# Designs tried in a protein design chat: VH-VL binders against Rho GTPase-activating protein 7 (ROPGAP7). Part 4

Target 1, 201 residues: Rho GTPase-activating protein 7 (ROPGAP7), of Arabidopsis thaliana (Mouse-ear cress) (q8rwq4r167to367)
Amino acid sequence: LALEDIDGSPSFLEKALQFIEKYGTKIEGILRQSADVEEVERRVQEYEQGKTEFTFDEDPHVVGDCIKHVLRELPSSPVSASCCTALLEAYRIESKEARISSLRSAIAETFPEPNRRLLQRILKMMHTISSHSHENRMNPNAVAACMAPLLLRPLLAGECDLEDDFDGGEDNSAQLLAAANAANNAQAIITVLLEDYGSIF

## First folded at step 18 (VH-VL; from v6 with heavy chain S30D)

Design w3
Fold by ESMFold2, look of step 19:
Structure w3 (fold): chain C 201 residues (1-201), chain A 123 residues (1-123), chain B 112 residues (1-112)
Amino acid sequence: as target 1 above (201 residues)
Amino acid sequence: EVQLVESGGGLVQPGGSLRLSCSASGFTFDDYGMHWVRQAPGKGLEWVAYISSSGSTIYYGDTVKGRFTISRDNAKNSLFLQMSSLRAEDTAVYYCARGEWEDELYDYYMDVWGQGTTVTVSS
Amino acid sequence: DVVMTQSPLSLPVTPGAPASISCRSSQSLLHDNGYNYLEWYLQKPGQSPKLLIYLGSNRASGVPDRFSGSGSGTDFTLRISRVEAEDVGIYYCMQALRWPYTFGPGTKLEIK
């Protein structure tokens, strides 16, 4: 349960998401600016040692990086490889309304409920930030660029269709193009999920 | 033409105060975050402070935190640096710089710099 | 704070020859979005600094294509394919990922 501790109380991740929703909306570059790596590690350690509440005066960039730290360290991606494949296939639909409908269906029909809940919860924070882009400069594309690689890890790892024939070891340019396309696709998928959040969830 | 002009530099005694101004023209000032950067005589560049376009987000370099206050008046296209408890180490040319936010690249960079104003801290 | 270092600190160059300046950071400048938030600035004698390179490798407007930036993570290089007299000055790298932003110590390029 990434969002809850054993006793049902909010987890570190859930508390950090709440902090960013409350205090991050006015912060220019939130999620794009990073914090000192050692400060983030120290804050994670302080939580493990019993400092379980964020105070209003904590640096939002540290808290944002705590969210990213937790997402990087999850043993499995919020979105599995098969779910990434389903999202990518739905995204490729050229008609906007058909694409949105297919994305909604992919999420409803292929995601296990805990994974859907986690994705939706993270996207809620991201949607809240992007709704204040006039102040924080983080429009849906910017927020998606900063977060999509953490949410769609199998897509960036090239795992969405493992049964494709990988021609052995010859074309480095194809590999570089595939990596760039994966990052662009991940950003584009998440951008649509943010822009049409209410229709999809 | 995009232009930044600093003013308010001068000679001040240690422990004294000074207020720097930066006047902006040729662009929509309240769309941009702003920086102060300084350079001591014969030394390299040191980043001093940042203020966001709305004024809601402010950061300082460690050497000036608690002594300097960055502010802006968007109605007057003006950026300010209030300096207090000045030390000999604060002697420098102070530049203001415009922080460009690029929506397509999700990046800030200092694309326009002023000509600088000189602050000298000595008895 | 992110510590930035540069080498060499002084770089005499024969006119027309290539030049390289190294910059290193104490923490990775590679963001999850795939960009490296490393910038290069040139301060010509008697002038204000000018942006040369942003995001590690993008040339700012008006910068000649003989300048190029490369590198990722903690190691970055500015290259000048053929040095001209107008390139004399001090080159600074700066990280723009983590507050407070920090500059390298500068590399003084001179024609020998």
Scores: ipSAE 0.677, ipTM 0.854, lowest interface PAE 1.7, mean pLDDT 89
Fold by OpenDDE, look of step 19:
Structure w3 (fold): chain C 201 residues (1-201), chain A 123 residues (1-123), chain B 112 residues (1-112)
Amino acid sequence: as target 1 above (201 residues)
Amino acid sequence: EVQLVESGGGLVQPGGSLRLSCSASGFTFDDYGMHWVRQAPGKGLEWVAYISSSGSTIYYGDTVKGRFTISRDNAKNSLFLQMSSLRAEDTAVYYCARGEWEDELYDYYMDVWGQGTTVTVSS
Amino acid sequence: DVVMTQSPLSLPVTPGAPASISCRSSQSLLHDNGYNYLEWYLQKPGQSPKLLIYLGSNRASGVPDRFSGSGSGTDFTLRISRVEAEDVGIYYCMQALRWPYTFGPGTKLEIK
């Protein structure tokens, strides 16, 4: 839904993804470095005003942040709470082969088609970036760290039944720990999806 | 011992050119991005330029963009700053600094600094 | 560009007393990955700058535990629990999230 406009043409997001795949792979710290907030806002406005093509001379960090902006502004998470739970369950499987199989099944069986397509498309870009880590220093973990919070929002928001509910009381420390764990899990899940991208998709 | 040593500073007239060098030792130079940072007399620090380990990614401060060129020779463990169209406001001590890359943190903090070289632009 | 500010600009301190320096950024330095890309540097008299804190709260190698960094988003604080004579110098915060990197104006710490 977010990848195509009503007329079937590539959306802003899709064009930005294509740009990053083409011009972002050699940029050190791509997706890690941020652009000026005003520049990102300006670029979004320019798109709305008819500048609908990204040219080679544009700042990759601005375009990268446009992607992030779109993801943040989605009315619903790319990955739903139920899908996050399914991914988390699959990730907890100890056997690598079984884990990969379970992740594949989770994505195929629990994701609505539009969400699955969106996730896969974004992961494709991320995988492309991470495959050039020797040039851009953005390995799968790094890319996952940058993007996982945008993809698995319910997991970070604590909307997923994490069995490890540390019954830790109203203690700020327990909440912080839980948040950290959620973030780590999100990163880890996305990391695996990138490392085993070809086996999962 | 990890060390950075700047050289090439001096007196130059406005509109002139100068090339600064930074020699690195005690570490694998080609694994690190490098920075130039300057400090005008009695003023604060100003970031000037960055070059990635491979040299493929370069950034400049707005005040020097179009006038300064950062480069490196990894075979010689050297960082350079070619300055052109120099202005009085370019008068400063110029520091080279190592940008440490931590794989887990994805950060380029400047953990090693040279002693600096002085550039004076005056008529 | 991200504008960095510091307060106070001058900080006279009695030896053994605590000190705090504030740093503000015009834009948030919090990345989606959960880290704040703020660094603290100390320049002692007649010396080059030295890294004190990175990612907002991590002490650099060799930095005493009396130094601590805190904050998130646009507001950050460097704290010294017990100021020593050797802590005299100018403290700079720097954002490392966006190019160009930008420094604060510096805070001069002096002993009373």
Scores: ipSAE 0.897, ipTM 0.940, lowest interface PAE 0.5, mean pLDDT 94

## First folded at step 19 (VH-VL; from w3 with heavy chain T57N)

Design x3
Fold by ESMFold2, look of step 20:
Structure x3 (fold): chain C 201 residues (1-201), chain A 123 residues (1-123), chain B 112 residues (1-112)
Amino acid sequence: as target 1 above (201 residues)
Amino acid sequence: EVQLVESGGGLVQPGGSLRLSCSASGFTFDDYGMHWVRQAPGKGLEWVAYISSSGSNIYYGDTVKGRFTISRDNAKNSLFLQMSSLRAEDTAVYYCARGEWEDELYDYYMDVWGQGTTVTVSS
Amino acid sequence: DVVMTQSPLSLPVTPGAPASISCRSSQSLLHDNGYNYLEWYLQKPGQSPKLLIYLGSNRASGVPDRFSGSGSGTDFTLRISRVEAEDVGIYYCMQALRWPYTFGPGTKLEIK
């Protein structure tokens, strides 16, 4: 599991998530601001070389990019293509109460348990950050915009199977519209999951 | 109505110190992060420092880190730059700028600038 | 730090003609959220800098539509469709993704 090492101790990802939950809440633009690419690479190497704990004085933007690095390098998306399709179908329900219920059901019924646990864990960090938006400027929409492309990769890649989906474009204009809609849908889905985190999980 | 006015520039010897001020009016100062940007004579713009609206988040350019201190007094609508260990290359016009956070686009940009105050460091 | 470069450094333009200014960054400015955190500023002679473009392509309030920004990742362009006398000055790109923020060296636009 991406959250635990073989011995059951917290993984690099879990430790980085814990750091951001503890120290990232008061950091303006956390997850939106990026760190120097070479600094992030260096910090990953330092972990591999035995610096396995994050200290309180580390740059939260570096740690946030370490989280993103791990998510990009996962062999499969935290949310599979079929799971993205299920979330999209549930999200498009117009009634808020029915939408939340359908999202909960989609996650409970469609997701393999390891993928559900991973998504829930990452959303917990994101929910914690967005709950401090008056300090860090990162409301649920902002956090979702910055993280949803890493969580719902198949949706952004056009791999979700939907009845009402925009047809794949023949030209660049149609492709740009489809990409914009996918990005907006990914952000909107994650925003709802954050705003109703306790009800959905 | 939105206005930023810098002051405190002058002539200083190398190794000396100087404190710049920026007075803000026409907006709720404590809702905005603030920047200092400088421009040496005949040269381009160089970003110097940023301080968040509460003062809790502070960042410096590499050439000034350890020598300059940015601060703010929200009760007085004032931004400051304490400069120490001044060098000839610190000679510049210093601008303060308001950092706008765009909620819908998740962006920071410097939307309002002062007129600048001149610092000259020479022996 | 992110190194920003601009080309050309000096740009004489015939009145009414189009102009283009290129900006390159040493690291990608494209965020996972799909936005490019690249800004353009104009400093007219004797004046403070003024924001023209943010997020690579969005015009700031009051900026004429003859100014447009484009590009993604590490390569960006500012275009002026019809240069006017009031457009003379120095144009700077700046990245706003990674602390510390960094400016390009500037492009001086002049009327021939």
Scores: ipSAE 0.788, ipTM 0.892, lowest interface PAE 1.1, mean pLDDT 90
Fold by OpenDDE, look of step 20:
Structure x3 (fold): chain C 201 residues (1-201), chain A 123 residues (1-123), chain B 112 residues (1-112)
Amino acid sequence: as target 1 above (201 residues)
Amino acid sequence: EVQLVESGGGLVQPGGSLRLSCSASGFTFDDYGMHWVRQAPGKGLEWVAYISSSGSNIYYGDTVKGRFTISRDNAKNSLFLQMSSLRAEDTAVYYCARGEWEDELYDYYMDVWGQGTTVTVSS
Amino acid sequence: DVVMTQSPLSLPVTPGAPASISCRSSQSLLHDNGYNYLEWYLQKPGQSPKLLIYLGSNRASGVPDRFSGSGSGTDFTLRISRVEAEDVGIYYCMQALRWPYTFGPGTKLEIK
């Protein structure tokens, strides 16, 4: 479980999420700006060495990158290919109300519990950040752009069974276009989840 | 016309202080973060400092951290750089530049520059 | 800090010929959002710097199409398809992903 350690205590990821929710909301470009790679590595090591609490004086960009680091290092995507497909199908619904309902159902019915919890928890942080966009310049779309690739990996990887799968031949241009479309869809899905967060969760 | 005009440069002794100003016109100043960038004689560009549109977020280059203070007065469409403990290596043309648009992370970086003001630190 | 390097540092070019400038970063400038936060600036003689390219490959307003930016991660290239006399100056790459922002040393383009 990515949010809890074996003993039930908050994990590194959870603690980092809490920190960002508390201290990251007023940071301009939070989740967009990156920290020094060495600083992030150092902080991860420090945690492993027993520095298990994030203090108020820590660089939010470092902590933000720690979150991203953990997500990247997960052995499996937070959102499976099947779940990505379900989200994409729900997103394609034209009626806003129907779309929201479908997204809600997709998340509730398609996601295994650990993954559902993880997604919701991360989205909560993201929603919190985006709600302070007047201070941090990170609107829902911007936050989604930063985090969608980390959450919906299968969609970006082209692993989702979509009927309209552009059988993009070996043409590099087609592949690039497909990748761009996948990225845009991922961002759009996450954007909607943030904009309608209260109605979905 | 969008314009930035720097002022306040001059000759100062080592250890001295100087305050630079940048006056903005032709755009909504409080929508933009602002940068200071400097260039030593015959050298390249060096990023100095950034201040967000509201002034709540500030960053400095390592060479000026603790000695320089960036600030702004949005009511006066003005950017400032207070320099203290000046060193010979601080000798440069100092540019103010319009930074990233507050509402859009994509479109606007250092797209507008002033003509610069010259700071000379010499005994 | 991210260290930026450029090559060559001096670039004599015949008018009408293509030119290429390399920029390298000590750390990747590729964000998870898929964009590279690299900018190119041109400083013409006696002038202030001007933005040429942002996010690695986007031309700034008013920049001729003969300029193009490419690359990803740690390796970037600015290309000029046909060098003109007005292109003389010093070209700088800058990373805008991490604080502090850092410039490359610059590449001086001259006409032969």
Scores: ipSAE 0.892, ipTM 0.937, lowest interface PAE 0.5, mean pLDDT 94

## First folded at step 20 (VH-VL; from x3 with heavy chain G99D)

Design y1
Fold by OpenDDE, fold request of step 25:
Structure y1 (fold): chain C 201 residues (1-201), chain A 123 residues (1-123), chain B 112 residues (1-112)
Amino acid sequence: as target 1 above (201 residues)
Amino acid sequence: EVQLVESGGGLVQPGGSLRLSCSASGFTFDDYGMHWVRQAPGKGLEWVAYISSSGSNIYYGDTVKGRFTISRDNAKNSLFLQMSSLRAEDTAVYYCARDEWEDELYDYYMDVWGQGTTVTVSS
Amino acid sequence: DVVMTQSPLSLPVTPGAPASISCRSSQSLLHDNGYNYLEWYLQKPGQSPKLLIYLGSNRASGVPDRFSGSGSGTDFTLRISRVEAEDVGIYYCMQALRWPYTFGPGTKLEIK
């Protein structure tokens, strides 16, 4: 739903993803560096006003932030809480081969088809970026750090049944630690999905 | 020892040109992005320009866009700033700084600075 | 461009006393990755700037524990628990999230 408009044409998100894949791979710090907030807002408005094509001369950081903007504005997380839990369980498997198999199964069995497609499509862009880390200094970990919070929102929000539920005592420190752990797990999951992208998808 | 040494500063007339150099030693220069930062007399720091390790990505401050050109020669461990159409407002100490990366924290910062070279634009 | 501001601009401090410097950005420096791309630099008299804090709260190598950075989004604080004579200089915050990078105006710390 997020990749195609009602008429079947590529959505704003899809066009932005294509732009980054084409012009963003050599940009140092792509997805990490941000554009001016006003420029991003302006570009979103321009799209709504009929400027529906990204040209080669556009700022990749603006387009990258447009992707992030779209993901943030989605009414629901690209990856649901149940899917996040499944991914986390699969990730915890020690054997690499078994982990890959489990991740593949989790994605195939727990994800609604539209969500699966969306995740795969975004990961494809991310994988493409990370494959050029020698030029853009965005390795899989760095890319994952930038995008995982946007993809695995329920995990970061503490909505996933994690056995390690530290009794979230009302202590602000415990909550902060839990949030940090969730963020680390999200990043780690996405990192593995990028590193083993070809084996999983 | 990691070291950056700026040179090329001097007195120049308005509208003139000047080329600054920064010589790097004690580290693998071609692995690092580099910055120019300047400081007008009695004023604060102003970021001027950045160039990536390969030179493929370049950024400028708004005040110097179109007038200054940052470049590098990795074979000579050298960073350059070609300044043209100089103005009185360009009078400053110019620092080169190394852009250090920390992959684990996904950050870059200026960890090593030169001693600076002085540029004076005056009629 | 992101506009950086600092307060106070002048900070006279008694040796041994704590000090606090505020920095504000016109746009949020918090990235989705959870990090704030704010740096603190100290320029001692007659010297080049030196990195103190990166990512808002991480001390650079060799920086004493007396220095700490805090804050998130648009509001940041540099704290010195016990000011020493060697801490005299001008402190600058800088945002490193958006091009062009921009510095605050600086805070001059002096000993009373």
Scores: ipSAE 0.927, ipTM 0.951, lowest interface PAE 0.4, mean pLDDT 94
Fold by OpenDDE, look of step 20:
Structure y1 (fold): chain C 201 residues (1-201), chain A 123 residues (1-123), chain B 112 residues (1-112)
Amino acid sequence: as target 1 above (201 residues)
Amino acid sequence: EVQLVESGGGLVQPGGSLRLSCSASGFTFDDYGMHWVRQAPGKGLEWVAYISSSGSNIYYGDTVKGRFTISRDNAKNSLFLQMSSLRAEDTAVYYCARDEWEDELYDYYMDVWGQGTTVTVSS
Amino acid sequence: DVVMTQSPLSLPVTPGAPASISCRSSQSLLHDNGYNYLEWYLQKPGQSPKLLIYLGSNRASGVPDRFSGSGSGTDFTLRISRVEAEDVGIYYCMQALRWPYTFGPGTKLEIK
């Protein structure tokens, strides 16, 4: 899907991910700090104009924002509503071993292959970043906070069939609370996927 | 008590150089990023530079880039700002500030400030 | 660079009255994580700046509850529910999302 071009070559996203893995691990606040919007736009345009390689002298924050940009612009969420639901169900398991097993199964059984590959690839980058938290101050929770909204879009949008029917009372307060809970769950799920990355993937 | 004390300010000619120091006490200095912020007489605040706890990440404001160098000596609990090619517009009170990190919110903010040191660039 | 603006630049207030300061950014300060990376600082006369609000709405330690921050994206507001004499000074907003960090021009709060 988003990792390879039609000719099988690495896509813009893949190249950006590789760059971050190589040059972003020591950057404090990587994925948290943002680049200038115009610089990100410019870099995307430059890529479209034929500047298809990221060089070592590029701003990691720009490249990081390019990744985020691509994810936002995807026509569909990297993780579907059904997949989000499966992840949420797995996450709610109390036993760590059982939870890990369930998450593994959810990813293996519910995700279409392109989406599974995409999620795993992005998580790999995120895991790499978080493994250098002593240098970049981006622990798994911090990385998850930055990226979970981009990956688990349906969960944040309230599109997941969560049995907890928060009676959608028209109360703005209830909606805000629901949104906050969804965001927290998304972050928590991604955090677990990063913390137990080696056991899940 | 957590404290930052700036020093090194003074009168300098245009084109000259000056080195500011900030001495930290009352906290583990090497755990914190540090900022320089300046304020011209009767003007607002202007961010100048940042250096991470290890010194591996550095950022500058556009107005000082290429002329100022931020550095630190963690063994001496000291922050530095080497200023070169000084201009009249560099005249200001220079503050050092600690970059506090909140793990739960994943945010940084400048929670402790020094009293500042005055730099005057004049012919 | 992100350009920060504030309004008003001068704010005369009667003691006990509420006050409101607006801050705008030329670019959105809302991160995907849901937080706005906006800070408010107060510089009292003859003093160093002090942090009031971080992440748009979180009150710093020791800051009275009469201070509150709100807003999202590019528009932010600092409110003082009841202005006291000790609140006199210059208020600055600052964005901390993008390098370089940038301050607003400041709002001078005075007691009428």
Scores: ipSAE 0.916, ipTM 0.946, lowest interface PAE 0.4, mean pLDDT 94
Fold by OpenDDE, fold request of step 25:
Order: sequence, then C-alpha cells, then structure tokens
Structure y1 (fold): chain C 201 residues (1-201), chain A 123 residues (1-123), chain B 112 residues (1-112)
Amino acid sequence: as target 1 above (201 residues)
Amino acid sequence: EVQLVESGGGLVQPGGSLRLSCSASGFTFDDYGMHWVRQAPGKGLEWVAYISSSGSNIYYGDTVKGRFTISRDNAKNSLFLQMSSLRAEDTAVYYCARDEWEDELYDYYMDVWGQGTTVTVSS
Amino acid sequence: DVVMTQSPLSLPVTPGAPASISCRSSQSLLHDNGYNYLEWYLQKPGQSPKLLIYLGSNRASGVPDRFSGSGSGTDFTLRISRVEAEDVGIYYCMQALRWPYTFGPGTKLEIK
C-alpha cells in the first residue's frame, strides 16, 4: 500500500527508494547523515505539487530523509507488535541455519502481505546500501541502526511481550536499560536480516 | 605518532589564490576522511570543507562554496585546499583535521588536528 | 544551515568550582538511531582544538572524568565537576548530523 499509489504507479516512497538504490550507494554516511529539515519538508511539498520525479542532481540525504519521513508518518508501524515478537523469538535462536529458517517462517506466517512486501522492499534498499559499505561506510549494522527504529516501532516502544521483561521497578534506570535493550535488539534483528538477506528472502 | 602538518599559508591580495597543504603521518591516510576548519583572528571555529577517504564525497561550507576546492593525494599522504577569489574575511588560521570513525557508535569525529597555517588576505 | 548557540559566552570560574556550558541547535540533532550528533571541542590558549565529547555524552580518549556531556534534541550541556587551571580555554559545540557542519560561537572559560 505504501509502495504504490491508487492507480498502481510507484508511490513517493518507492521512487525515493529507487533513487537511493541508484544514486545513494556511493554516498558516505547515507541514511546516517541527515538533511536540513526545511529542505526535506520542501521536497515533500514539491512532490505534492507535481514534482513527482527525483532527478540525479538531488541531494541523496534529502531523499533519504524523505524515506524516513514517510515511514514515520505511517499510521501504523511497518512491523506490528506481533510480528516484532515473532522476529525477536526467531532471532534468539542460536543456530544460524535454524535462525534463518525461523526468521523466514516468521516473516511468511505472521506478516500481512502488505507489511511483508513493505519490509522486504525497504530491506532490499538497505541491503543494496550495505553491500557498498566499502564506498559509503554503511555496513549492515550501521544501516540497521538508522532504520530499525522506523521499522520495528513496537519493539522500541516496549509493546512486545518480552519474556525477559525485567519487572523493571519504577526505577528510571531500569526503564532506560530496557529501552536500550529494545533498541539493541531491533538493530540486531535488522542486521541479521541484512546479513542473511539472500537466504531469508 | 599520528601527526598533521599544515603549510602554504601566507599573505595574499584580495582576489588572489593560495593553495594549502596538509601532510599526514603515523596512520593510514587513505582510510580517513579529512576536514578543513578555520579560525579568524579573535573569532570562533568555522568548518570549511570535508573530503572522504577516496575523495568521492566532498562538502563545503556556504561561505567558501564555489571558491575553494578540497582535494587529496593518498599516495603522498596529503590533503589540499585550493583557495581562489580570496576575500578579507578568509583571513584565518586554517586547520586540517582527521575524521575518525567509531564503528560501534556509528559516528565520525575530528580527533587529530594540525597546528594550523595562517592565511592573511590584505591589500 | 543548523545554527548553534552557546551560553554563557564568558565563564569566569573559581578553581575547584563546577562549571556548566549550554549549547543549543536550531534543529534537532537526535538521529533515529538514538544518538545525538553533537561534539564538544576545547581550544586552549595558543593550541589547536581538541575533541572532548562526541555523540553528546562520550568522552574522547584521555579526557578526564570531570568532564561530562548531556542533553538531547536541541539542548545540550557540558559540565565540569571541578574546574582546574588546565581547563582554561574556549569550548565549542559542533553539530555533525547535517552538512555543513556548524560550530557554536564558543564559551571562554577563565579562572577568577
């Protein structure tokens, strides 16, 4: 739904993803470096006003931030709480082969089709970027760090039933630790999905 | 020891050109991005330009864009700043700085600085 | 461009006393990855700048533990728990999230 407009044409998000895949692979710090907030807002407005194509001369950081903007503005998380939980459970498997199999199953069985498509499409872009880490210095971990919070919102929000919910008492320190752990798990999950992208998708 | 040494500073007339050099030693130069930062007399720091390790990514401050050119020669462990159309406001000490990468934290920072070279633009 | 501001611009401090410097950015420096791309530099008299803090709160190598960075988004603080004579100089914050990088105007710390 987020990748196609009503008429079946590529959406703003899809066009931005294509742009990054084509022109973002050699950009150092792509997805990590941000553009000016006003420039991003302006570009979004320009798209709404009919500038519906990204040209080669556009700032990749602006286009990258447009992707992030769209993901933030989605009414629901690209990955639901239940899907996040499934991914987390799969990730915790120690055997690499079993983990890959479990991740594949989790994605296939728990994700609604539109969400699965969206996740896969975004991961494809991310994988493309990370495959050029020698040029852009964005390895899978770095890319995952940038994008995981946008994809796995429920995990970061603490909406996933983590068995290890440390009964973190009202202690601010426990909450901070829990938040950090959630963020680390989100990054780790996405990192694995990128590293084993070809085996999972 | 990791070291950066700037050179090429001097007196130049407005509208003139000058080329600064930064010589790197004690580390693998071609693994690092590099910055130029300047400081006008009695003023604060101003970021001038950046060049990635391969030279493929370059960024400039707005005040120098179109007039200054950052470049590097990795074979010679050298960073350059070609300055043209110089103005009085370009008078400053120019520092080169190494862009260090922290892999675990996904950040770059300027961890090593040269001693600077002085550029004076005056009639 | 992101505009950086600092307060105070001049900071006279008694040795042994704590000090605090504020830095503000016109745009948020908090990335989705949870890090704030703010750096603190110290330029001692007659010297080149040196990195103190990166990512808002991480001390650079060799930086004493009396230095600490805090804050998030647009508001940041550098704290010195006990000021020493060697801490004299100009402190600069810098944002490293957006091109072009931009420095604050600097805060001059002096001993009373």
Scores: ipSAE 0.927, ipTM 0.951, lowest interface PAE 0.4, mean pLDDT 94
Fold by ESMFold2, fold request of step 25:
Structure y1 (fold): chain C 201 residues (1-201), chain A 123 residues (1-123), chain B 112 residues (1-112)
Amino acid sequence: as target 1 above (201 residues)
Amino acid sequence: EVQLVESGGGLVQPGGSLRLSCSASGFTFDDYGMHWVRQAPGKGLEWVAYISSSGSNIYYGDTVKGRFTISRDNAKNSLFLQMSSLRAEDTAVYYCARDEWEDELYDYYMDVWGQGTTVTVSS
Amino acid sequence: DVVMTQSPLSLPVTPGAPASISCRSSQSLLHDNGYNYLEWYLQKPGQSPKLLIYLGSNRASGVPDRFSGSGSGTDFTLRISRVEAEDVGIYYCMQALRWPYTFGPGTKLEIK
């Protein structure tokens, strides 16, 4: 499980999420700013060598990049292709009240429980960050822009059915528009999940 | 009219200290982060420091970290750079610049610059 | 720190001719959100620097259409379609993704 080691203790990912929830809320541009690649690699190596706890004086931008590193390296996407399709179908409902209800139902009924727990846990960190946007500048749309590509990988990879394509034949313009729409949809879905977090979870 | 005016430059001995000021007018200073950027004679631009609008987030360039302190007084619309342990290579024109965080683009860029103040470190 | 390089460092240009300046970074400036955090600044003789381009390709307010930015990841280009006399100065790229922010060494554009 991505959030727990085999013995039930918190994983590296869970510890990093807790660090960001506690120390990242006041950090301007958290999740938008990147850390030096070598520093992130060093911190991952230190974890493997036994430094398994984050201390208050660690650089939040490094810890944020550690979270992204773990998400990129998960064996499977946090949200599977079929779950991405369910979210996309629910998101496109025109009525806000029906859309929120359908998103809640999609998560409750179509997600395997481990995937639902992982998504909800990561969204909790993101919600906490975006609730402090007056200090950190990271409103829900900004946080979603930074994280959605890591959470909804199948949607960005074109592995969900995209019902609309710009009519232009098979040329590069249609393909570029479809890729832009996928990225916009991923960000928009995550933004709604953050803005209506309490109603959905 | 948005304006930034630096002051406090001058001649100083190696190992000495100097405090630069930047006075802001024509905008709500409290809403903006601020940068210092320097340019040695005949050389390129070097980013020096950043301070967020509240003063809570601060970053330095590697060549000045531990020797320079950026600060601000929002009640006085003023930005400061306290320089200590000065070296010959700190000789430069020092600019202050206003940071515009673009909410829609999530970007830091320096949209308004002062005219600069000259620091000369010489024996 | 992210090392920024530029080429050429000196660029003499005939008036009315196109010009192109290259910028390279030691680490990718492409964020997961799809933006490249690369900026271009111009410092005209005797003046303070001014923003020309942000996010690799967006022109700042008041910048003429003859200026354009392109590139992604580690390789970026500033192009001037027809150089005018008022374009003389030093052009700097800067990365705004990783603290500390870093400038390139500058490219001095001159009229032949």
Scores: ipSAE 0.737, ipTM 0.873, lowest interface PAE 1.2, mean pLDDT 89

